# VH-VL binders against c7peq0, part 7

Target 1, 252 residues: c7peq0
Amino acid sequence: MHNKIYNSFIDRKAKGIKSFAVLIDPDKVNPADIADLAAKCTAAKVDYIFLGGSLVITNHLDECVQQFKTLCDIPVVLFPGSPSQVSRYADALLYLSVISGRNPELLIGQHVLSAPAVKKSGLEVISTGYVLIDGGAPTTVSYISNTTPIPSDKDDIAMCTAMAGEMLGMKVVFMDAGSGARKPITESMISRVASQVSAPIIVGGGIRDAEKAYLNCKAGADIIVVGNAIEKETSLIKEMADAVHAAAPVLK

## First folded at step 20 (VH-VL)

Design p2
Fold by ESMFold2, last read:
Structure p2 (fold): chain C 252 residues (1-252), chain A 120 residues (1-120), chain B 112 residues (1-112)
Amino acid sequence: as target 1 above (252 residues)
Amino acid sequence: EVQLVQSGAEVKKPGASVKVSCKASGYTFTSYYIHWVRQAPGQGLEWIGYINPEGGRTTYARKFQGRVTMTADTSTSTVYMELSSLRSEDTAVYYCARSQYDSSGYFDYWGQGTLVTVSS
Amino acid sequence: DVQVTQSPSSLSASVGDRVTITCRSSQSLLHSSGKTYLSWYLHKPGKAPQLLIYEVSNRFSGVPDRFSGSGSGTDFTLTISSLQPEDFATYYCQQYTHFPWTFGQGTKVEIK
């Protein structure tokens, strides 16, 4: 299939159906816990598994993708720390450009070097404008990217950044407060961005409870991604998925 | 020369467990996956799962989740597969097989097979 | 899961004959990368299985050149150009384009 995962983003957005993604770091997850995690995601009707880590250990990535593929039918989407982190067993790749920053290496430089391998992988490639928002503390992404996050109260800067990304050809916008964020992205900022872009909006970082996930959806997020809170307490998967799905239309 | 040598045939009762060993030699043990594949009488080959001996990470086929456990002992270059709650349909020849990390999915060297018979 | 089916289930042939074994998958084995992942194995009674062919047509090290593989999409063949007495065996195809990996049911080749 061409564009199966991207088309699911677009089709669900067009219907007002919100999606929940669970973010798993293949370098940190306990292999013994993956079966239980997959079962909980299936029972909660999680829409996507996002896999991403800061280190590139190719066989760990393949192994993690294959484990989820044997344990459930949920699409596995790569959310890599660099554009070269690929697995032919995954369903799609979020090909991230850090458009919130001014680091040319993360805007396009790494992509020039990785593009032949990414093309050879056969993955569905989803052009993604990655917008880093200040989450109240330095994050791994902020340090590694050597970029300043957009301030959390500068809705207009986030809006213009996302709008420019869409105009330049980005197929999705990923607003992220970063792993380890103390504060999630404000509903005000999500609303401002959503008012100006038609692209699907992914929101992550610092989301710790189901109510925030729901409110982010109501503000205009299309896909909610949660990692850290679920690492601490996997029982939250059902609660958050239900909240995200409750934001979808109930009747015509 | 790459060799995979398996433990001998086993006869088990329904409800018991069996543990089959696969000793590797002739290559760097922690640089390749070890898979397990079985063949029931009159049937084709069926993939059970694999282990990465480097860190002991495993992936099991859906059919075997909860019944199979694979472990590796790097000091003896040996992989073990334990199948629990045996029933008559588990009667099969069990093979270990090697694959490389970069081109996983085909099996370049195999063990001789271990017959496990579950008497009902 | 992707099912692969071999034909015939068995055959008899004389030394020197050309034999072919077919393998058909329930969906295309062409990966979007342009590669096709199908392998062939030989199994003699009382011996470990042996890899013959990987990635449709690549002969594994030490495999005689009388063995060749071909095919695309859903249809694949293993050809033995001149059957030898040592080629009495059961042959299996295996797809590894789609995970989990799956095997054909086998084709027994009998010499006489």
Scores: ipSAE 0.525, ipTM 0.811, lowest interface PAE 2.7, mean pLDDT 89
Fold by ESMFold2, fold request of step 23:
Structure p2 (fold): chain C 252 residues (1-252), chain A 120 residues (1-120), chain B 112 residues (1-112)
Amino acid sequence: as target 1 above (252 residues)
Amino acid sequence: EVQLVQSGAEVKKPGASVKVSCKASGYTFTSYYIHWVRQAPGQGLEWIGYINPEGGRTTYARKFQGRVTMTADTSTSTVYMELSSLRSEDTAVYYCARSQYDSSGYFDYWGQGTLVTVSS
Amino acid sequence: DVQVTQSPSSLSASVGDRVTITCRSSQSLLHSSGKTYLSWYLHKPGKAPQLLIYEVSNRFSGVPDRFSGSGSGTDFTLTISSLQPEDFATYYCQQYTHFPWTFGQGTKVEIK
């Protein structure tokens, strides 16, 4: 089946159903704890597991994907720090271009080098416009990307960036404040972007509680992704999933 | 020459545990996965799980989650598989087998097998 | 889980015979990458199983030329062009396109 994961994004968006994704960093997660994590995600009805991090220290993605696949039925979507981080056992790859920045390596350069391996992987490839937003402090993504994030109060710049990405063929917009962000993306910015693009909108970075996840959904986010807060406190999975699933969508 | 040498046959009572060893030689132990596969009498082969000896990371088939534990001792190049809460249908020959990191899923070298019999 | 079924369950043959064993899967083994992941093993009781073929048709190192694999989609064959005394054994196919990996039930090749 082509585009099964992308079609699930657009089908849920069309139905007004908000999705919750848990971001797991394979470099940080204790392998012994994955069974408990998978059980908590299943019980909370988490919609997607995103695997990836901004630092590439290990490369054992296959093992992590296979563990989740033996422990639950939740789709596993790769969210790599580099396009070359692939596993043929995953369900899809978010093929990220950092369209908010002007670093040619993150816009297209790494993709040129990785494209043969990505093709050989057989993964569903989801073209993703990655929009980095200033989270109030330097982040791993900001440092590694060597780019200037969009200022947190420049809603029109974020909107135009996302619009351009969609018009150039990006299927998904990923708005991210980055790991370690002190401030999550404002609801104003989310709403402005959501008013102007039809693509599914993923929002992440700096989301620390269920109320912010809920408010981001009300502002127009389609998929909420949380990693850092859950790494600190896995009990948050249920709270955040419940809030996301209960949120009133912003109709476009 | 690549060799996987397993521990000898064992007889166990229902409810007990068994720990089977697999000693590797002739290659870099921490560069390959070690899998466990079993064959019950009159049955085909059934995959149980694997361990990455480099960091001790494991993946187990759903059927065996909670009953199997695999460990590796890099100082002796030995992998262990422990199966707990044994019952009669666990009577089988247990094999260890090697696979490559970048071509995983098929098994290039196997151990000789260890018969585990569960009887009262 | 993807089932793979072998045919026949057993066969009798003489040294020098051409032997063909089939393996059919419940789903296509053509991965979206364009590759097909099917392997064949030889097993004698009390001995370690031996890899013969991987990725449908690639002979493993040291495997004699008389062994060949072919097929696509759901249908695969192992062929032994001229059976030798050491080839009387049970043969297994294994799919590794779909996780978890699964084996056929085996085909026993016996002396006539």
Scores: ipSAE 0.505, ipTM 0.799, lowest interface PAE 2.9, mean pLDDT 89
Fold by OpenDDE, last read:
Structure p2 (fold): chain C 252 residues (1-252), chain A 120 residues (1-120), chain B 112 residues (1-112)
Amino acid sequence: as target 1 above (252 residues)
Amino acid sequence: EVQLVQSGAEVKKPGASVKVSCKASGYTFTSYYIHWVRQAPGQGLEWIGYINPEGGRTTYARKFQGRVTMTADTSTSTVYMELSSLRSEDTAVYYCARSQYDSSGYFDYWGQGTLVTVSS
Amino acid sequence: DVQVTQSPSSLSASVGDRVTITCRSSQSLLHSSGKTYLSWYLHKPGKAPQLLIYEVSNRFSGVPDRFSGSGSGTDFTLTISSLQPEDFATYYCQQYTHFPWTFGQGTKVEIK
């Protein structure tokens, strides 16, 4: 069961099923709102809950994970801003290497430091090539790491980056325009990457409506991640989830 | 010495609410979680939820979601559990228990228990 | 949720006897970290439960040596090597490998 979540990614991808993930920041979410949020996610048949913040400000990760575990049966996947943000109660950890940048700390340095704790946690670790795409606004990741995102119009660079990640053994490619992105990742870029990468492709950042979510899926995204939009309007969860799920072929 | 001292037995009617207190002493109040566990007659122990006294964040079991409210008073080092819409099946001894701040999962110290009887 | 079942539900013993209580879980309690999260408690009527063992075999502070825990996977045992008068009580096992945490139904150790 060590690769349960990853296997779900692969299995769903193989079947052409598209997945919707809700991104929640443990430091920003009001605990009082979690019950309602969990209910909406369940009703919308959200496939994954991604928990992660850009900064480790508070130590409420365990609490947040456990709250969701009590309220719904949706897998909880850690999407940390730092590899050190771990909870043994989560279902998996996306172990992110920022391969779009050239910061050695985000490539391997922080991983070396966090590796003992991550291993001790017993979490399913999913090696993830994190590809930061320019979303028209500086992201926390870009600012903290002093790394330049891939320009939004450089599809080939994104493709080559993702290919390199996969060839290095990373199991998942995460293309992200970042939190608060003004411009989401283009469908052309997604398609270009998808044409050369067999690994599951997660796409996030700047997705504000169901249409964009759907189109990204059609372009080749396997998992759509939305955070900011649903924080502002939780009613979008259902709409986006439905759109993403509709992008998959009907299995007979 | 670590101690958890609970309030006395309660008798309530169906539909009513009950509020049980747990006063902690002998340690830093905000450094540990306080859990509530109950035991109905002839049954095993059932976990209800827990509160982080620091900030008052709560985590409830699904079964009790919407009916249970846990609060903490740092000035008195006291945690409260309120259970509303009481039913006969809520008749049980309710325990508060301490766990490590990292939610390690076991309970190192317990209160003496509070019997709550729900009867018409 | 993980079900935890104790055996026997009750037993009679005399002072000095060796007592063995079993706890069985519906799923393996071996965590991917390599640790197994199973605890034992002693409970006397009208008193607070007391932690005896955590992580299968670690005695809590102040717990006498006559108490020992063992087991792996789904089967666990609490052993009292020589029962003392103060040991007549109900014993509970608890798993905390899987959330939510769950308890056994208890084993009452009575005087013969």
Scores: ipSAE 0.716, ipTM 0.876, lowest interface PAE 0.8, mean pLDDT 93

Design p3
Fold by OpenDDE, fold request of step 23:
Structure p3 (fold): chain C 252 residues (1-252), chain A 120 residues (1-120), chain B 112 residues (1-112)
Amino acid sequence: as target 1 above (252 residues)
Amino acid sequence: EVQLVQSGAEVKKPGASVKVSCKASGYTFTSYYIHWVRQAPGQGLEWIGYINPEGGRTTYARKFQGRVTMTADTSTSTVYMELSSLRSEDTAVYYCARGRYDSSGYFDYWGQGTLVTVSS
Amino acid sequence: DVQVTQSPSSLSASVGDRVTITCRSSQSLLHSSGKTYLSWYLHKPGKAPQLLIYEVSNRFSGVPDRFSGSGSGTDFTLTISSLQPEDFATYYCQQYTHFPWTFGQGTKVEIK
C-alpha cells in the first residue's frame, strides 16, 4: 500500500504499457487554469500528474496538490527541484539524486537535510536516479548547482550512469533534458539505457509533439513527462497521451 | 483575542446566489487559511473549501466545484463565500473557520454561523 | 470519502456525570507518518463551535482538564470526566488524515 505508485510503475512496465505524465509547476500554474487542466488530463486518461519546480518561490505546493485531488483521481507525484518540497497530500515523492553530476549536495547533502520532513510527511518515497542530459539550454538545476549534464551524444555515459544508479538501489531512472530544453533526448540514448536497466525509465524534456513521445516510448521509455509544451498548448495533452498509450516497448 | 464574525441570516429562492462574509480579527489575517463548513438540518458538518488570504488562492470540495467562489479582502480582513444556483439542499448553517493546511486539518477558531434558507 | 459516525446521537446526563462519546471511521485514521488526525469540537446553538481536542488526545489551549480524547485506528472516544453546566452542547468529531476532511453527525449532550 505504501508502494502503490511504484508498484504501478512496475506493473505497467511488466505489461508493456506506456504511461503519460503531465508536469505542472506549482509556482507557474495559474490556479484558475487548474480545473480545465484537470479535466483535460482526465479526458486524455493521463496516468500521472507530476508536480514540481526547480525553484520554489512561494509555498503553494499543498494548495496545488489538494486542488488537483479535488478535481481528478489521477495520482499526484511530487517531482521536486529540492528534496524539501513535500506535501503529505500527494500520492508519492520522487526522491531525486542527481547521479549524472558530481555535486555532493545533489547526491546526498540535500537529502540529509530534507530527510526528517520527508519522513514526517508519510509519503511514499521512490528513490530516483536523476540523469540530466544536455538539452541545449541551461536548466535551473544546472545553473544553481553547477552540474554539467551528460552530452546528448554520449549514450554510453548515460547507460553507465543509469546502471550505476540501479545497482545502488535506486528504483527509478529519470532521464531529463530539463525544462525548456531545445533538444529532447535521442531514441538511441534511451534504447542504450533501456537495454541495460530493468528499473522503470522516465523520460522528459524537450518533447513537443506526439510523434516524439511515441518514439521515446518505442525506444524504451516507460513514462513520458511533458510540461512546457502543454503549458503553451493544452490541446496537445490528448494527442500525446494517445500516442504514448499506443506505443509498444522495445524488445530487450 | 481571535474572532471570526459572520454576516446575518439569508433567505433565498432556488436558483439564486448567496454571499456570506466572515470578518477576522485578533491575529495576522494572511497567516491562516479560512475554511468554510456547512451543516444541513439533521446532518453532520460538511467541508466546502478554503481560501488562502495571502494571494487569494482557493481550494473547493468536488461537490461544490463550479458553484462556490471564495474571496478575501486583506484591507478589511474579511473573507467571502458565494454559493450560486442555490437548491433546497443548500439550506444549512454556514461556518467560517480558521485553519492551517500544512500539518493540521483541524479548525481552531470558528465563526458563529450564518443560516441560509433556500425555499420557494 | 471517509465516513465518520458518532455514537450515541444523543444522551442525557447530570452535572457531575462521566460522559463518553464514540467516533468511528470507515477506515483507519492512522497516517503513514505514524500520526492520527482526529479532532473534537463543542457546539452550542447560535454560538461558534469550539475546538476541544486535536490529534486524538491533545487538548486545545484553554480547554479544561475534564475533557480527554483517546483511541486508535478507527475507534475514538471523547470523555468528560465530570460534566459541568456549560458542557451541555453538541459534540462533533472530525478526521483530517484523509483528504477531504470529514465530520461526524454530532452527539447532543442534554440535561437529564
Scores: ipSAE 0.607, ipTM 0.849, lowest interface PAE 1.1, mean pLDDT 93
Fold by OpenDDE, fold request of step 23:
Structure p3 (fold): chain C 252 residues (1-252), chain A 120 residues (1-120), chain B 112 residues (1-112)
Amino acid sequence: as target 1 above (252 residues)
Amino acid sequence: EVQLVQSGAEVKKPGASVKVSCKASGYTFTSYYIHWVRQAPGQGLEWIGYINPEGGRTTYARKFQGRVTMTADTSTSTVYMELSSLRSEDTAVYYCARGRYDSSGYFDYWGQGTLVTVSS
Amino acid sequence: DVQVTQSPSSLSASVGDRVTITCRSSQSLLHSSGKTYLSWYLHKPGKAPQLLIYEVSNRFSGVPDRFSGSGSGTDFTLTISSLQPEDFATYYCQQYTHFPWTFGQGTKVEIK
């Protein structure tokens, strides 16, 4: 029970199954739209719902989690902008360390402060190496934390960063171009990282169509995360999910 | 003193709708969730859903999705629960209850209950 | 959903008696945080239910000392050390470890 979500990541990866996650910001989503969204996700066989925002301004996280739990059986994984964004009703928490940056607060400082609350929540905690890649637009995280993302063309840096994270014991690597990214992460970078990392690889940011989602999977991504694109066009959920589910990884 | 006062008993036909009110007093109305729980004859209590009076966000049990609507009037500190497409199985005493803001899951204060009878 | 069953469904007792009510859940109510989320309520006909105990053994504000809760895992007990006239009522347990929250069917304590 304590590693249910992580085990699902590992098991699916081992089987060559690609997963699609819908990212929802609890502060931005209209509560009135959640029912429809949940239905579409269910119909599309979405594998995970990631709940998280860069800035949680309101205390609606529990409500949002519970609402989804009543509407569908899709695992709800917290993808918080801050380690303090916790709900005991979620299925797991991606405990993010921004390893692409050199901000000690994002590496460990905020974790120390949030650790008691996280522990108290009883959530499955999945240590996650968060690798911020330049998506052509400043992200909230980069701006607030004054961290420099890895340049989009520096595949080796991304690879080494991910490798380091894994060797330090992080269970998942999350490569993110950020919310509102203009440029998604390249297939070459994903492939480079995937060639050296055995941990599940989550890729998000700037994915706008099913083709890109598919190609990222083929490149080595295990989980594709999409938020902004589906917010604008919910019909993309099915298309992207289908594409991801049809994808197979590159033979290692 | 915290109080939740509910509206009176209702008798409805199958297919009709019922709207029960719960007036809260003795505390800051928007600081707590209001839950609805019902008890059918001879049965245990069943959670229906809750509303956050602040913003009016609602969460319903799966069983009641599409049939239940909860609303809050901050001006009168009153929460409403409307159940539509009533069936005989909906015959029950309906309670409103105050839940903690953190959605802890227990209820510290309750209304007196409202009997809703659905019969032909 | 987690099923919660109370025992007995009803009992007769006299003032001054020790009364014990049991609540059993279909799954462990021990949360991964180490906490166990079980509550007890007292309910008289035509009146609002009242919270007695939360988190297995914590008495709610204003609840007399004669009420106590205990248990772990799947088995829980509400004890009234010395039954008072005002204690004749129906008692309910509720689990809120697992969402959605569920209740027992109730135990009616009647006067002998």
Scores: ipSAE 0.680, ipTM 0.869, lowest interface PAE 0.9, mean pLDDT 93
Fold by ESMFold2, last read:
Structure p3 (fold): chain C 252 residues (1-252), chain A 120 residues (1-120), chain B 112 residues (1-112)
Amino acid sequence: as target 1 above (252 residues)
Amino acid sequence: EVQLVQSGAEVKKPGASVKVSCKASGYTFTSYYIHWVRQAPGQGLEWIGYINPEGGRTTYARKFQGRVTMTADTSTSTVYMELSSLRSEDTAVYYCARGRYDSSGYFDYWGQGTLVTVSS
Amino acid sequence: DVQVTQSPSSLSASVGDRVTITCRSSQSLLHSSGKTYLSWYLHKPGKAPQLLIYEVSNRFSGVPDRFSGSGSGTDFTLTISSLQPEDFATYYCQQYTHFPWTFGQGTKVEIK
């Protein structure tokens, strides 16, 4: 089995090189704008295109992957809303288990149903521990609750969750504040998690400016993913990519 | 019976554009891709791109980006392929072809072809 | 792009002959899913091309049993077990494992 995308994650992490991923929802993106978006991502040296979101069973995923493949050379990584959203044309799949929650369907149940299709897709499958962080819950959240996000000020809960995920076999940790989050994940939490796992760390949700992207990288994030802000204004791609890349040393 | 019927031959000068039509019948128009493929004289077949007629979504081969536009009219079950900034090497027979959504990449039914000649 | 080349470029044969056409790709067409995506088409000048074979060996609906496809990896063959008068045409292979999809240059089968 070839692990080209995963190997790029770990090789870049080993060198301290930070990566920028643009998240695109194939059901929301205007098809007429994809060529311009791909050109902006190429010019900004975006490292990955993440595709994912809501899906209405209209074959939009394959079409979107194929469009990017004809317009640029940036790897296309699936970030699906459910594990069954696959395309044989993509480069890899982030196979997400919501390890921060206690819903068995999000932990493994949907994966049992999707595994035959995922295997048949031929995609590189990247085991991903998905850690959902809340943007301001004042109450103490029970760790055994259904899909309850980890409170934004509970760094040790996030750290222990990521540690457990890694020990159980997750190859990547994805810390996400969620779509439309008002509070991005704190640099303190990112730093605490990064101190205890060797797996690559993806951070997303609520990142609205280049300074936050930079500071998240300095705190220990390996890959910054931005969707909503770029969906609103594609001119931000260059600014954010530059900030992420500036957080790493110049290559020797 | 599935049929794809294309518009007639065209003669164009370099720098002009051409618009070829493909009228589909015998199936649900919005349930299949329409691809365009061309064959230059003495050459093999070359994939140009496709359109999904349901929403008008298109994908074009890298070679044709910026020069090709495909559109669909669901009321007439017709797709159009427009190629601009024509060059002598664009002289070819242009085919439309139907592709499945769930087994993409091969073409089950084809149009009769439209010869486009670009004088240089 | 993955290129496919056919051999021979042309051949002469008689009705009843067994004919083989070879298609070779620049990369393996074995997809990581375990499937191989190669198709064959028949084309007569002035007429629409016709699909013969998809996924290496599956005959399309209505295609006679005398047409068969085989092969793996980089090497593929279309076989016509007993050539008929309507089979004199140009044949194309097409790979669709790798995007973008590409065609061979064609093999003309002529009457002897």
Scores: ipSAE 0.561, ipTM 0.829, lowest interface PAE 2.5, mean pLDDT 88

